# Designs tried in a protein design chat: VH-VL binders against q8ixk2r445to577. Part 344

Target 1, 133 residues: q8ixk2r445to577
Amino acid sequence: FFGMLQNKGLTDYCFDYNPPDENQIVGHQVILYLCHGMGQNQFFEYTSQKEIRYNTHQPEGCIAVEAGMDTLIMHLCEETAPENQKFILQEDGSLFHEQSKKCVQAARKESSDSFVPLLRDCTNSDHQKWFFK
Key: E = the ipSAE of ESMFold2; O = the ipSAE of OpenDDE; V2 = 0.75 times the mean of E and O plus 0.25 times the DockQ between their complexes.

## First folded at step 16 (VH-VL)

Design u64 (framework fv_zigakibart; at its last look DockQ between E and O 0.89; V2 from the best seeds 0.00; counts 0 for: pae E 2.6 > 2)
Fold by OpenDDE, look of step 16:
Structure u64 (fold): chain C 133 residues (1-133), chain A 119 residues (1-119), chain B 107 residues (1-107)
Amino acid sequence: as target 1 above (133 residues)
Amino acid sequence: QVQLVQSGAEVKKPGASVKVSCKASGYTFTGYAMHWVRQAPGQGLEWMGYINPYSGKTKYNEKFKGKATMTSDTSASTAYMELSSLRSDDTAVYYCAREKYTEYYFDYWGQGTTVTVSS
Amino acid sequence: DIVMTQSPSTLSASVGDRVTITCRASQDIYNYLAWYQQKPGKAPKLLISAASTLQSGVPSRFSGSGSGTEFTLTISSLQPDDFATYFCQQYHSYPYTFGQGTKLEIK
């Protein structure tokens, strides 16, 4: 699966990665933003290694969850996907992080109208449903 | 190089409708949300809503629901705002404004369209 | 809705003066605050974003500060080209809202 990773509950919002420096693509948080279909910052791929790859830059970045965090951070992809980069995109649309045993949920950032994907307890909420478009 | 060019001034009678256009150039039209802001004579700026040209999804200020309808034509790189059931208090300058990607403030504005409603 | 209270409504100053305009938000908007300059018959022009980030091409005599509920736009040394109306805007929450504006006039 590849393309825009769109949330079902938070309509019209997609995974978005826009690092300040294109030459330093790791270490920043993945956000949600209005889907625009231009690719680039909203183009992701779910691989056979259970990675969510950001495929617009080389070296390629893979979404990871750091210890003690509930945010999605961009790391470099590795030859063998580390445990903190493994996700299961289930048939029902849920995106499950194996290591934390949490699900990725579209959430509001703090008290603003900005949005981010966050790890939360798995529920049947549409905000935890994702699909590639 | 980014430009937003709006349609010309309009004079309408009460009860009529008007459709303002905003033609975008210098960037990928579908990649940025287009907002509309009005400014009544001697008044401040009021946010009316936005449209995502890619999906066609809109968000309106409650104040302008039923009054304003936002649409877009991707083939023409043009955003439209239609005002219905015009009243005298709809007299204002209407602006289209591009939302800065991932940052939400307005980095580029149209020149404005004056809509005058009078009997 | 978040109310943005801008002060003063009108400000008379001379070239070379230090000018300060204040904007207060009815609730915490962090740094989601922008400043715009508008001249008669023209569209607003973005000056500052994120409360303190000067936009490209904007003279360095302009600066913004503040966070939370209190924000300030400062012109260190007023120039003839600076006489205009200035607006603050929060983009923290919908609906986006603007201050009433500050008309900066020549003294």
Scores: ipSAE 0.663, ipTM 0.889, lowest interface PAE 0.7, mean pLDDT 94
Fold by ESMFold2, look of step 16:
Structure u64 (fold): chain C 133 residues (1-133), chain A 119 residues (1-119), chain B 107 residues (1-107)
Amino acid sequence: as target 1 above (133 residues)
Amino acid sequence: QVQLVQSGAEVKKPGASVKVSCKASGYTFTGYAMHWVRQAPGQGLEWMGYINPYSGKTKYNEKFKGKATMTSDTSASTAYMELSSLRSDDTAVYYCAREKYTEYYFDYWGQGTTVTVSS
Amino acid sequence: DIVMTQSPSTLSASVGDRVTITCRASQDIYNYLAWYQQKPGKAPKLLISAASTLQSGVPSRFSGSGSGTEFTLTISSLQPDDFATYFCQQYHSYPYTFGQGTKLEIK
């Protein structure tokens, strides 16, 4: 799959990656923002290795979760996908993080009405349902 | 380079409707939410809502739900706000304002459109 | 709704004065606060975002500070071009709300 990764419950919101320095894409948090299709900040590839790849830059970025964390951050992709970079996009739209056994949820950021994808216990919530456009 | 040019002043009778336009240039119209802000005579500013021109999705301040309708025409790079069932207290200057990408505050404003409702 | 309260409502000052305008939020808005300047017959102009970030092209005599519920806009040495109405705005939560404005007048 390739395109804008959208949330079913939080309609009109997409994964968005906007690093402060486009030459240093590692280590920043993935956010949710209104879907817009402008530039390449909202385009991701879901690969056969279960990676969510940020394809705008070489070397390519892969979304990861660091140990003990619930945030999605950008790492460099590797030849064989590390366990912390594996996400299973299931037929029901849930996005399961294999290593943590948790699901990606559109969550309200604690400091405002802005939104971020976070790991949460898996539920039936439409806020845990994702699809590519 | 970024410009928001609004339609001209309007004088309307109570019960009528009015449609204010906001033509954008100098940027990718569908990449930025367009907000509407009201300023009644001698009063402060009130946020009315926004439209995402990419998706057509809107969000309204509850105060203006049913009064205001926001639309856009992507082929004309133009946002619209229609006010229905006008009353004298709808007399105000109406601004369009562009949302700063990912940061939510308003970085560019239209010049404003004065709507006057009088019998 | 988050209520934004500005003080003073009107401020008389002379060229060269240091002036301070205060804005209070009814709940914690962290640093999600903008300041706008509006001259008669003109649209608002963004001066400051994130409580303290000066916008490009805004003179360095303008500064903002504060977080949480109390914020200030300061003009260090007032110039003739600075006589205007100033608004704060929270963009922490919908609906976004503005202070009632502070009119800065020539003394």
Scores: ipSAE 0.462, ipTM 0.841, lowest interface PAE 2.6, mean pLDDT 91
ESMFold2 (binder alone), look of step 16: mean pLDDT 94; pTM 0.950

Design u65 (framework fv_zigakibart; at its last look DockQ between E and O 0.91; V2 from the best seeds 0.86)
Fold by OpenDDE, look of step 16:
Parts: sequence; structure tokens; C-alpha cells
Structure u65 (fold): chain C 133 residues (1-133), chain A 119 residues (1-119), chain B 107 residues (1-107)
Amino acid sequence: as target 1 above (133 residues)
Amino acid sequence: QVQLVQSGAEVKKPGASVKVSCKASGYTFTGYAMHWVRQAPGQGLEWMGYINPYSGKTKYNEKFKGKATMTSDTSASTAYMELSSLRSDDTAVYYCAREKYTEYFFDYWGQGTTVTVSS
Amino acid sequence: DIVMTQSPSTLSASVGDRVTITCRASQDISNYLAWYQQKPGKAPKLLISAASTLQSGVPSRFSGSGSGTEFTLTISSLQPDDFATYFCQQYHSYPYTFGQGTKLEIK
């Protein structure tokens, strides 16, 4: 699967990665933003290694969860996907992080109308449902 | 090189409708949310809502629900705002404004369209 | 709705003066605050975002500070081109709201 990774509950919002420096693509947080369909910062791929890969820039970035964190951070993809980069996109649309055993949920940032994907206990909320478009 | 060019001034009678256009150039029209802001004479700025030109999804200020309708034509790179059932207090300058990508404030503005409602 | 209150509504100053405009939010908006400059018959122009980030092309004499509920726009040394109306805007929560404006006029 590839393209925009859109949230079901938070209508019209997609995974978005917009690093401040295109030459430094790792270490920043993945956010949610209005879907625009241009690819670029909203183009992701779910690979056979269970990675969520950001393919716009080289070297390739893969979404990771750092120890003790609930945010999604861009790391470099590796030859063998590390455990903290493994996700399961399930048939029901839930995006499950294997290592933390939590699900990716669309959430408000600082109680604002800015949004980020965060790891949360898995529920049947539409805010935890995702699909590629 | 980003430009937002709005349609000309309008004079309408109460009860009429008016449709303001905002033609975008210098960037990918569908890539940025387009907002509308009005400014009544001697008053401050009021946020009316936005449209995502890619999806056509809109969000309105509750104050302007039923008053304003936002649409877009991607083939023309143009955003539209229609005001219905015009009243005298709808007299204002109406601006389209582009949202800064991922940051929600407005980096580019149209020149404004004056809508005058009078008997 | 979040209410943005600017002070003063009108400010008279002279070229070379240091001027400060204040914007207060009715609730915590973190740093989701922008400042705009508007001249008569013209659209607003973005000056500062994120409370303190000066936009490209804006003179360095402009600066913004604050977080939470209190924000300030400062012009270190007023220039003739700076006489205009200034607006703050929160983009923390919908509906977005603006201050009522501060008209900076020549003394």
C-alpha cells in the first residue's frame, strides 16, 4: 500500500512529514495535516517489512517510535527493519505498533486544532482507523 | 510569485446574493487551504472559514453558516465564496487568504473584494 | 470562541520611537499567534508567526514575544513606513479570531 495515509475519524487529515531541512530528514515528528494529494510530504508506503516508509527523500526514512515516547519520529530505514519501526496495518484500519503493542491514533496537539498521530491503547475508535488513498 | 486575485467590487440590494472569486497563481492550488476573512467598515477582521481545494471539504465559522458557501474550481485554480440573503451588515471587504502549509496562519492574501449592501 | 484583545486601540508615536503593542488571549493559545500589518485599502501583511518568528523580508526592527495569553509586538525604532494598523490572530483553535486592531499613527 502507498499514497496518502488518511485518518477515518479525523476527516480530511493525512500523515504529513515536513522537516525544516530537506537535507536533514530524520529526527522530526510526523504530524497530521489536511490531505492535498500532491504526494511529497504526504506520500508514504507500507512495506512487506511492516515499515511505514517516507519515499519522497533519499536516503529513505521510516517511521519509528523511540523508547518511552508516544510520538512518531522519522528515522532512516535499515536493511532489516528494527523492532521500533514495525507496524501492522490491520484489515479494520487500525495501525498497530508491534513493539509498544499500541495503536496509532489521531490526536490534538496541546488541545489545539493542530493534530499528530500518537500511540494509544488500542480501541475501536475511528480516530485509530487509517487507509491509503 | 504567489498571487491571489479577487473579483471586483459588488453593490447589491438586501436579499440578493453575491459570489466572490479568488484566482490563485504561482503555486499548486490544491495544495493549500484557502480561507476567507471579512472586514466590516471600521471593524476588525473576522475569520469566515476555509476550503480544502483538494477534497472540497470546508469548515465554517458558526457565525457564517447559512450565510457563506465556499467552493472551488481546481481547473481554474479559483476559490469562490457566495453570500446569500444579503443584509446591510454584510457590507464589508472580503479577503481570500492562503494558509501557510502545516502552520495554519495566512501567508498570502487577495487584494480584497468590497461588497456593499444598500437599499 | 477565543477572544483576542489588543492594546492600545490607537497609538500615536514619532519616527525613531520604540513602540509596543499588546495582545491578550482569553485562554492559553501557546505560541499559535500571528501578527499582521495592514495599510489603508490594502490586505493584511504577515509579519510574525508562532509569536516570535519574523517572516522573510520583514525588517528586523519588528519583533514578537510572548506565550500563553500575553503577547507583544515591538518596533524598536519606528520608521515612516510603519504607520499602519496591526492585528494579532490566534490560530490555536477554530474559529480563528483576530484582535480588534491597533492603529499606529504619527504624533
Scores: ipSAE 0.899, ipTM 0.952, lowest interface PAE 0.5, mean pLDDT 96
Fold by ESMFold2, look of step 16:
Structure u65 (fold): chain C 133 residues (1-133), chain A 119 residues (1-119), chain B 107 residues (1-107)
Amino acid sequence: as target 1 above (133 residues)
Amino acid sequence: QVQLVQSGAEVKKPGASVKVSCKASGYTFTGYAMHWVRQAPGQGLEWMGYINPYSGKTKYNEKFKGKATMTSDTSASTAYMELSSLRSDDTAVYYCAREKYTEYFFDYWGQGTTVTVSS
Amino acid sequence: DIVMTQSPSTLSASVGDRVTITCRASQDISNYLAWYQQKPGKAPKLLISAASTLQSGVPSRFSGSGSGTEFTLTISSLQPDDFATYFCQQYHSYPYTFGQGTKLEIK
């Protein structure tokens, strides 16, 4: 799949990656922002290796979760996807992180009306349901 | 250079409607939410809501639900706000303001449109 | 709704003075706070975002500080061009709200 990764429960919001320096795409957090289709920041590829790739830029970035953390961070992709970069997009729309055994949820940042994807215990919430468009 | 140019001043009678326009230039119109803010005479600023020009979806301050209708025309790079059933307390300057991408604060403002409702 | 309270409402000062304007939020807004300058008959102009980030083209005599519920805007050496009304605004939670404004008059 390739396109904007949208949330079912938090409508009109997409995965968004906007690093402060376009030449240093590693190490920054993925956010959620209003879907806009502008530029490359909301376009991701879901691969056969179960990666979520930011591949409209070279070198390619892959979304990862660092040990003990619940935030989604950009790493460089590797030839064989490391376990912390594997996400299973299930038929029910849940986005399951294999290593942590948790699901990606649209969550409030600092209790605000700004949002980020975070790992949480898997539930049936529409805030844990995702689709490409 | 980013510019937001609003339509001219309006004088209306109670019960009428008015549609204020905000023409954007110098940036990708659909990439940025457009907000509306009012300022009654001698008063502070009051947030009214926004439109996402990409999707057409809106969010309103509850106070203005049913009073204001926000739309946009992407081919004209123009946002609109219509005020219906005007009353004298709708007299204000109405501003459009662009949301800074991913950061939510307002980095550019239109010059304002004065709407006067007099009976 | 989050209430933003500014003080003072009016401030008179001389060129060269250090000026401080305070903005208090009714609940924790982290650093989601902007400061705007508005001159008579003109639209507001953004000065500071994220409580302390100075916007490009804004003179370095302006600075902001604070987090949580209390924030300040400081002008280190007041210039004649700084005569205006200043507003704080929270963008933490909808509806976004503004302080009542502080009118800065040059003595």
Scores: ipSAE 0.785, ipTM 0.920, lowest interface PAE 1.0, mean pLDDT 93
ESMFold2 (binder alone), look of step 16: mean pLDDT 93; pTM 0.946

Design u66 (framework fv_zigakibart; at its last look DockQ between E and O 0.86; V2 from the best seeds 0.67)
Fold by ESMFold2, look of step 16:
Structure u66 (fold): chain C 133 residues (1-133), chain A 119 residues (1-119), chain B 107 residues (1-107)
Amino acid sequence: as target 1 above (133 residues)
Amino acid sequence: QVQLVQSGAEVKKPGASVKVSCKASGYTFTGYAMHWVRQAPGQGLEWMGYINPYSGKIKYNEKFKGKATMTSDTSASTAYMELSSLRSDDTAVYYCAREKYTEYYFDYWGQGTTVTVSS
Amino acid sequence: DIVMTQSPSTLSASVGDRVTITCRASQDISNYLAWYQQKPGKAPKLLISAASTLQSGVPSRFSGSGSGTEFTLTISSLQPDDFATYFCQQYHSYPYTFGQGTKLEIK
């Protein structure tokens, strides 16, 4: 799959990657922002290795979750996908992180009306349902 | 250079409607939410809502739901706000404002459109 | 709705003075606070975002501080161009809300 990764429950929001230094794409958090299709910031590829790749820039980034954390962070992709970069996009739209056994959820940042994707215990919530457009 | 140029002042009778335009230039129109803010004479600022020009999705301040209708025309890089069933207390300056990408505050404002509702 | 309260409502000052305007939020808004300057007949102009981040082209005599519920805008040495009305605005939660404004007048 390739396109804008959108949330079913939080309508009109997409995965978005806009690091503070556009020349240093590693180590920053993926956010959710209004879908806009502008530039390369909202386009991701879901690969046969179960990666979510940010492959519109050099070098390519892969979304990862570091041990003990719940935030989605950009790492460099590897030839063989590390376990912390593997996500299963289920038939029901849930996005399951294999290593942590948790699901990606649209969550409020600092109790505000701004949002980020975070790992949470898996539920049937539409805020844990994702699709590519 | 980012610019937001609004339509000219309007004088309307109670019960009429008015449509204010906000023409954007100097940036990718569909990449940024467009907000509307009103300022009644001698008063502060009130946020009215936004439109996402990419998707057409709108969020209204509940206070203005039913009064204001926001739309956009992406081919003309123009946002619109229509006010219906005008009353004298709808007299105000109406501003469009662009949301800063990913950060939500307003980095550019239109010059304002004065709407006067008089008998 | 988050109520934003500015103090003072009106401030008289002379060129060269140091002035401080305070904005208080009715609940914790982290640093999601902007300051705008507005001159008569003109649109607001963004001065500061994220409570303390000065916008490009804004003179360094302007500064902002605060987090949570208490915020300040400071002009270290007042210039003639600075006589205007100043508004704070929270963008933490919808509906976004503004302070009532502080009019900075020449003494």
Scores: ipSAE 0.703, ipTM 0.903, lowest interface PAE 1.5, mean pLDDT 93
Fold by OpenDDE, look of step 16:
Structure u66 (fold): chain C 133 residues (1-133), chain A 119 residues (1-119), chain B 107 residues (1-107)
Amino acid sequence: as target 1 above (133 residues)
Amino acid sequence: QVQLVQSGAEVKKPGASVKVSCKASGYTFTGYAMHWVRQAPGQGLEWMGYINPYSGKIKYNEKFKGKATMTSDTSASTAYMELSSLRSDDTAVYYCAREKYTEYYFDYWGQGTTVTVSS
Amino acid sequence: DIVMTQSPSTLSASVGDRVTITCRASQDISNYLAWYQQKPGKAPKLLISAASTLQSGVPSRFSGSGSGTEFTLTISSLQPDDFATYFCQQYHSYPYTFGQGTKLEIK
């Protein structure tokens, strides 16, 4: 699966990665922003290694969850996907992080009207449902 | 090189409708939300709402629900705002403004369209 | 709605003066505050975003500071081109709201 990764509950919002320096693509947080269909910052791929790859830049970035965190951070992809980069996109649309055993949820950023994907306990909320478009 | 060019001034009578256009160039039209802001004579700026040209999602300021209708034409890279049931207090300069990607403030503005409502 | 209150509404100053315009938010808006300059018959021009980030092409004599509920726009040494109306805007929450404006006029 590839393309825009859109949230079901938070209508019109997609995974978005826009690092301040295009030559330094790792270490920043993945956010949610209005879907625009241009690819680039909103183009992701779910791979057979259970990675969510950001394919706009080389080397390729893969979404990871750092220890003790609930945010999604861009890391470099590795030949063998590390445990903290493994996600399961379920048939019901839930995006499950294997290591934390939590689900990715569209959430409002603290003290903001912007949004970010965060790890939360898995529920049947549409805010935890995702699909590629 | 980003430009937002709006339609010309309008003079209308009360009860009439007017449709203002905002033609975008210098960037991918569907990639950015387009907002509308009005400025009544001697007054401040009022946010009216925005449209996502890609998805068609629209968010209105509650104050302008029923008054303003936002649309877009991707083939023409143009955003439109129609004002209905015009009243004298709708007299204002209306601006389209592009939202800065992922940052939500307005980085580019149209030149404004003056709408005058008088009997 | 978040109310943005600017002060003063009108400010008379001379070329070379240091001027400060204040914007107060009715609630905490973090740093989601922008400053615009508007001249008669023209659209607003973005000067500062995120409360303190000077936009490209804007003279360095302009600066912004503040966070939470209190914000300031400062012009270190006023130039003839700076006489205009200035607006603050919060983009923390919908509906976005602007200050009522500060008209900076020549003394």
Scores: ipSAE 0.513, ipTM 0.850, lowest interface PAE 0.9, mean pLDDT 94
ESMFold2 (binder alone), look of step 16: mean pLDDT 93; pTM 0.943

Design u67 (framework fv_zigakibart; at its last fold request DockQ between E and O 0.90; V2 from the best seeds 0.87)
Fold by ESMFold2, look of step 16:
Structure u67 (fold): chain C 133 residues (1-133), chain A 119 residues (1-119), chain B 107 residues (1-107)
Amino acid sequence: as target 1 above (133 residues)
Amino acid sequence: QVQLVQSGAEVKKPGASVKVSCKASGYTFTGYAMHWVRQAPGQGLEWMGYINPYSDKTKYNEKFKGKATMTSDTSASTAYMELSSLRSDDTAVYYCAREKYTEYYFDYWGQGTTVTVSS
Amino acid sequence: DIVMTQSPSTLSASVGDRVTITCRASQDISNYLAWYQQKPGKAPKLLISAASTLQSGVPSRFSGSGSGTEFTLTISSLQPDDFATYFCQQYHSYPYTFGQGTKLEIK
């Protein structure tokens, strides 16, 4: 799968990666932003290794969750995907992080009307449902 | 360079409608939300809402819901805001403003369109 | 709605003075605050975002500080070009709201 990774419950919002310095893409948080169709910062690939790849940059970025954290951050991809970079996109649209046993949810950043993907206990909420377009 | 050019001043009678345009240039129009802000004479600024020109989805300040309608035409790189059932207290300068990508504040503003509602 | 309250409403000052304009939010808005300058008959111009980040091309005599509910805009040494109305704006939660403005007048 590839393209814009969209949320079903929080409509019109897509995964977005906009690091402050495009030459230092590691370690910044993935956000959600209004879908815009420009490709670039909202273009992701879901691989056979269960990675969510940011292919716009070389070397390529892969979304990870560090142990004990709930935020999705950018790491460099590795030849064999590390466990903290593996997400299972299930048939019902849930995006499951196997290592933490949690699901990706669209959540408010600092209680604001800006949004980020965070790990939360899995539910049937449409805010935990994702699809590529 | 980014530029937002708005349509000219309008004089309308109570009960009429007006449609203000905001033509964008110097950037990819569909990549940025377009907001509308009004300023009554001698008064402060009031946020009216936005449109995402990629999806045509809108968000309105509840105060203007039913009064304002925001649309866009991607082929013309133009956002529109229509005011219906005009009253004298709709007299104001109306600005379009571009949202800074992922940052939410307004980095570029149109020159403003004066709408005067008089009998 | 988040109410933004500016103080003072009008400020008289001379070229070379240091001035401070305050803005208070009715609830915690983190650093989601912008400052705009507006001259008569013109659109607002962005000065500061994220409470303290100076925008490109804005003179360094402008600075912003604060987080949460209280914010300040400081002009360290007034210049003739600085006499204008200043607005704060929160962009934390919809509807976005502005302070009522502070008119900075020449003494």
Scores: ipSAE 0.799, ipTM 0.922, lowest interface PAE 0.9, mean pLDDT 93
Fold by OpenDDE, fold request of step 18:
Structure u67 (fold): chain C 133 residues (1-133), chain A 119 residues (1-119), chain B 107 residues (1-107)
Amino acid sequence: as target 1 above (133 residues)
Amino acid sequence: QVQLVQSGAEVKKPGASVKVSCKASGYTFTGYAMHWVRQAPGQGLEWMGYINPYSDKTKYNEKFKGKATMTSDTSASTAYMELSSLRSDDTAVYYCAREKYTEYYFDYWGQGTTVTVSS
Amino acid sequence: DIVMTQSPSTLSASVGDRVTITCRASQDISNYLAWYQQKPGKAPKLLISAASTLQSGVPSRFSGSGSGTEFTLTISSLQPDDFATYFCQQYHSYPYTFGQGTKLEIK
């Protein structure tokens, strides 16, 4: 699967990664933003290694969850996907992080009307449902 | 360079409708939300809503629901805002404004379109 | 809705003066605050975003500060080109709202 990773509940919002420096893409938080269909910062790939890969930039980045955190941070992809980079996109649309045993949920940032994907306890909420488009 | 060019001034009678256009250039039109802001004579700025040109999804200020209709034409890189059932208090300069990518404030503005409603 | 209150509504000053405009939000908006400059017959021009980030091409005599509910725009030494109306805007929550404006005029 590849393309825009869009939220079901928070309509018209997609995974977005916009690093401040195009030459240094790791270490920043993945956010949600209005889907735009341009690819680039909203183009992701779900791989056979269960990675969510950001491959429109070189070197390629993979979404990771750092210890003790509930945010999604961009790391470099590795030959063998580390445990903190493994996600399961389930049939019902839920995005499950194997290591934390939590689901990715569209959530408000700082009580604002901006949004980020955060790890939360798994529910049947549409805000935890995702699909590639 | 990024440019937003709006249609010319309009003079309408009460009850009429008007459609203002905002032609974008210098960037990928579908990549940025387009907002509309009005300014009554000698007054401040008032946010009306936005459209995502990619999906045509809109978000309106509740105050302008039923008054303003936002649309877009990707083939023309143009955003439109139609105002219906015009009243005298709809007299204002209407601006289109591009949202800064992922940052939500407005980095580029159209030159504004004056809409005058008078009997 | 979040109400943005600017003060003063009108400010008279001279070239070379240091001036400060205040914007207060009715609730905590973190740093989701922008400042715009508008001259007669023209569209607003973005000066500062994120409360304190000076935009490219904007003179360094402009600065912004604040977080939460109180924000300030400062012009360290007024130049003739600075006489205009200034607006703050919150982009924390919909609907986005602006201050009523501060008209900076020559004394």
Scores: ipSAE 0.929, ipTM 0.963, lowest interface PAE 0.5, mean pLDDT 97
ESMFold2 (binder alone), look of step 16: mean pLDDT 94; pTM 0.948
OpenDDE, look of step 16: ipSAE 0.906; ipTM 0.955
ESMFold2, look of step 17: ipSAE 0.736; ipTM 0.912
ESMFold2 (binder alone), look of step 17: mean pLDDT 94; pTM 0.947
OpenDDE, look of step 17: ipSAE 0.905; ipTM 0.955
OpenDDE, second read of step 17: ipSAE 0.914; ipTM 0.958
ESMFold2, fold request of step 18: ipSAE 0.791, 0.782, 0.731; ipTM 0.922, 0.917, 0.913
ESMFold2 (binder alone), fold request of step 18: mean pLDDT 94, 94, 94; pTM 0.950, 0.949, 0.949
OpenDDE, fold request of step 18: ipSAE 0.927, 0.929; ipTM 0.962, 0.962

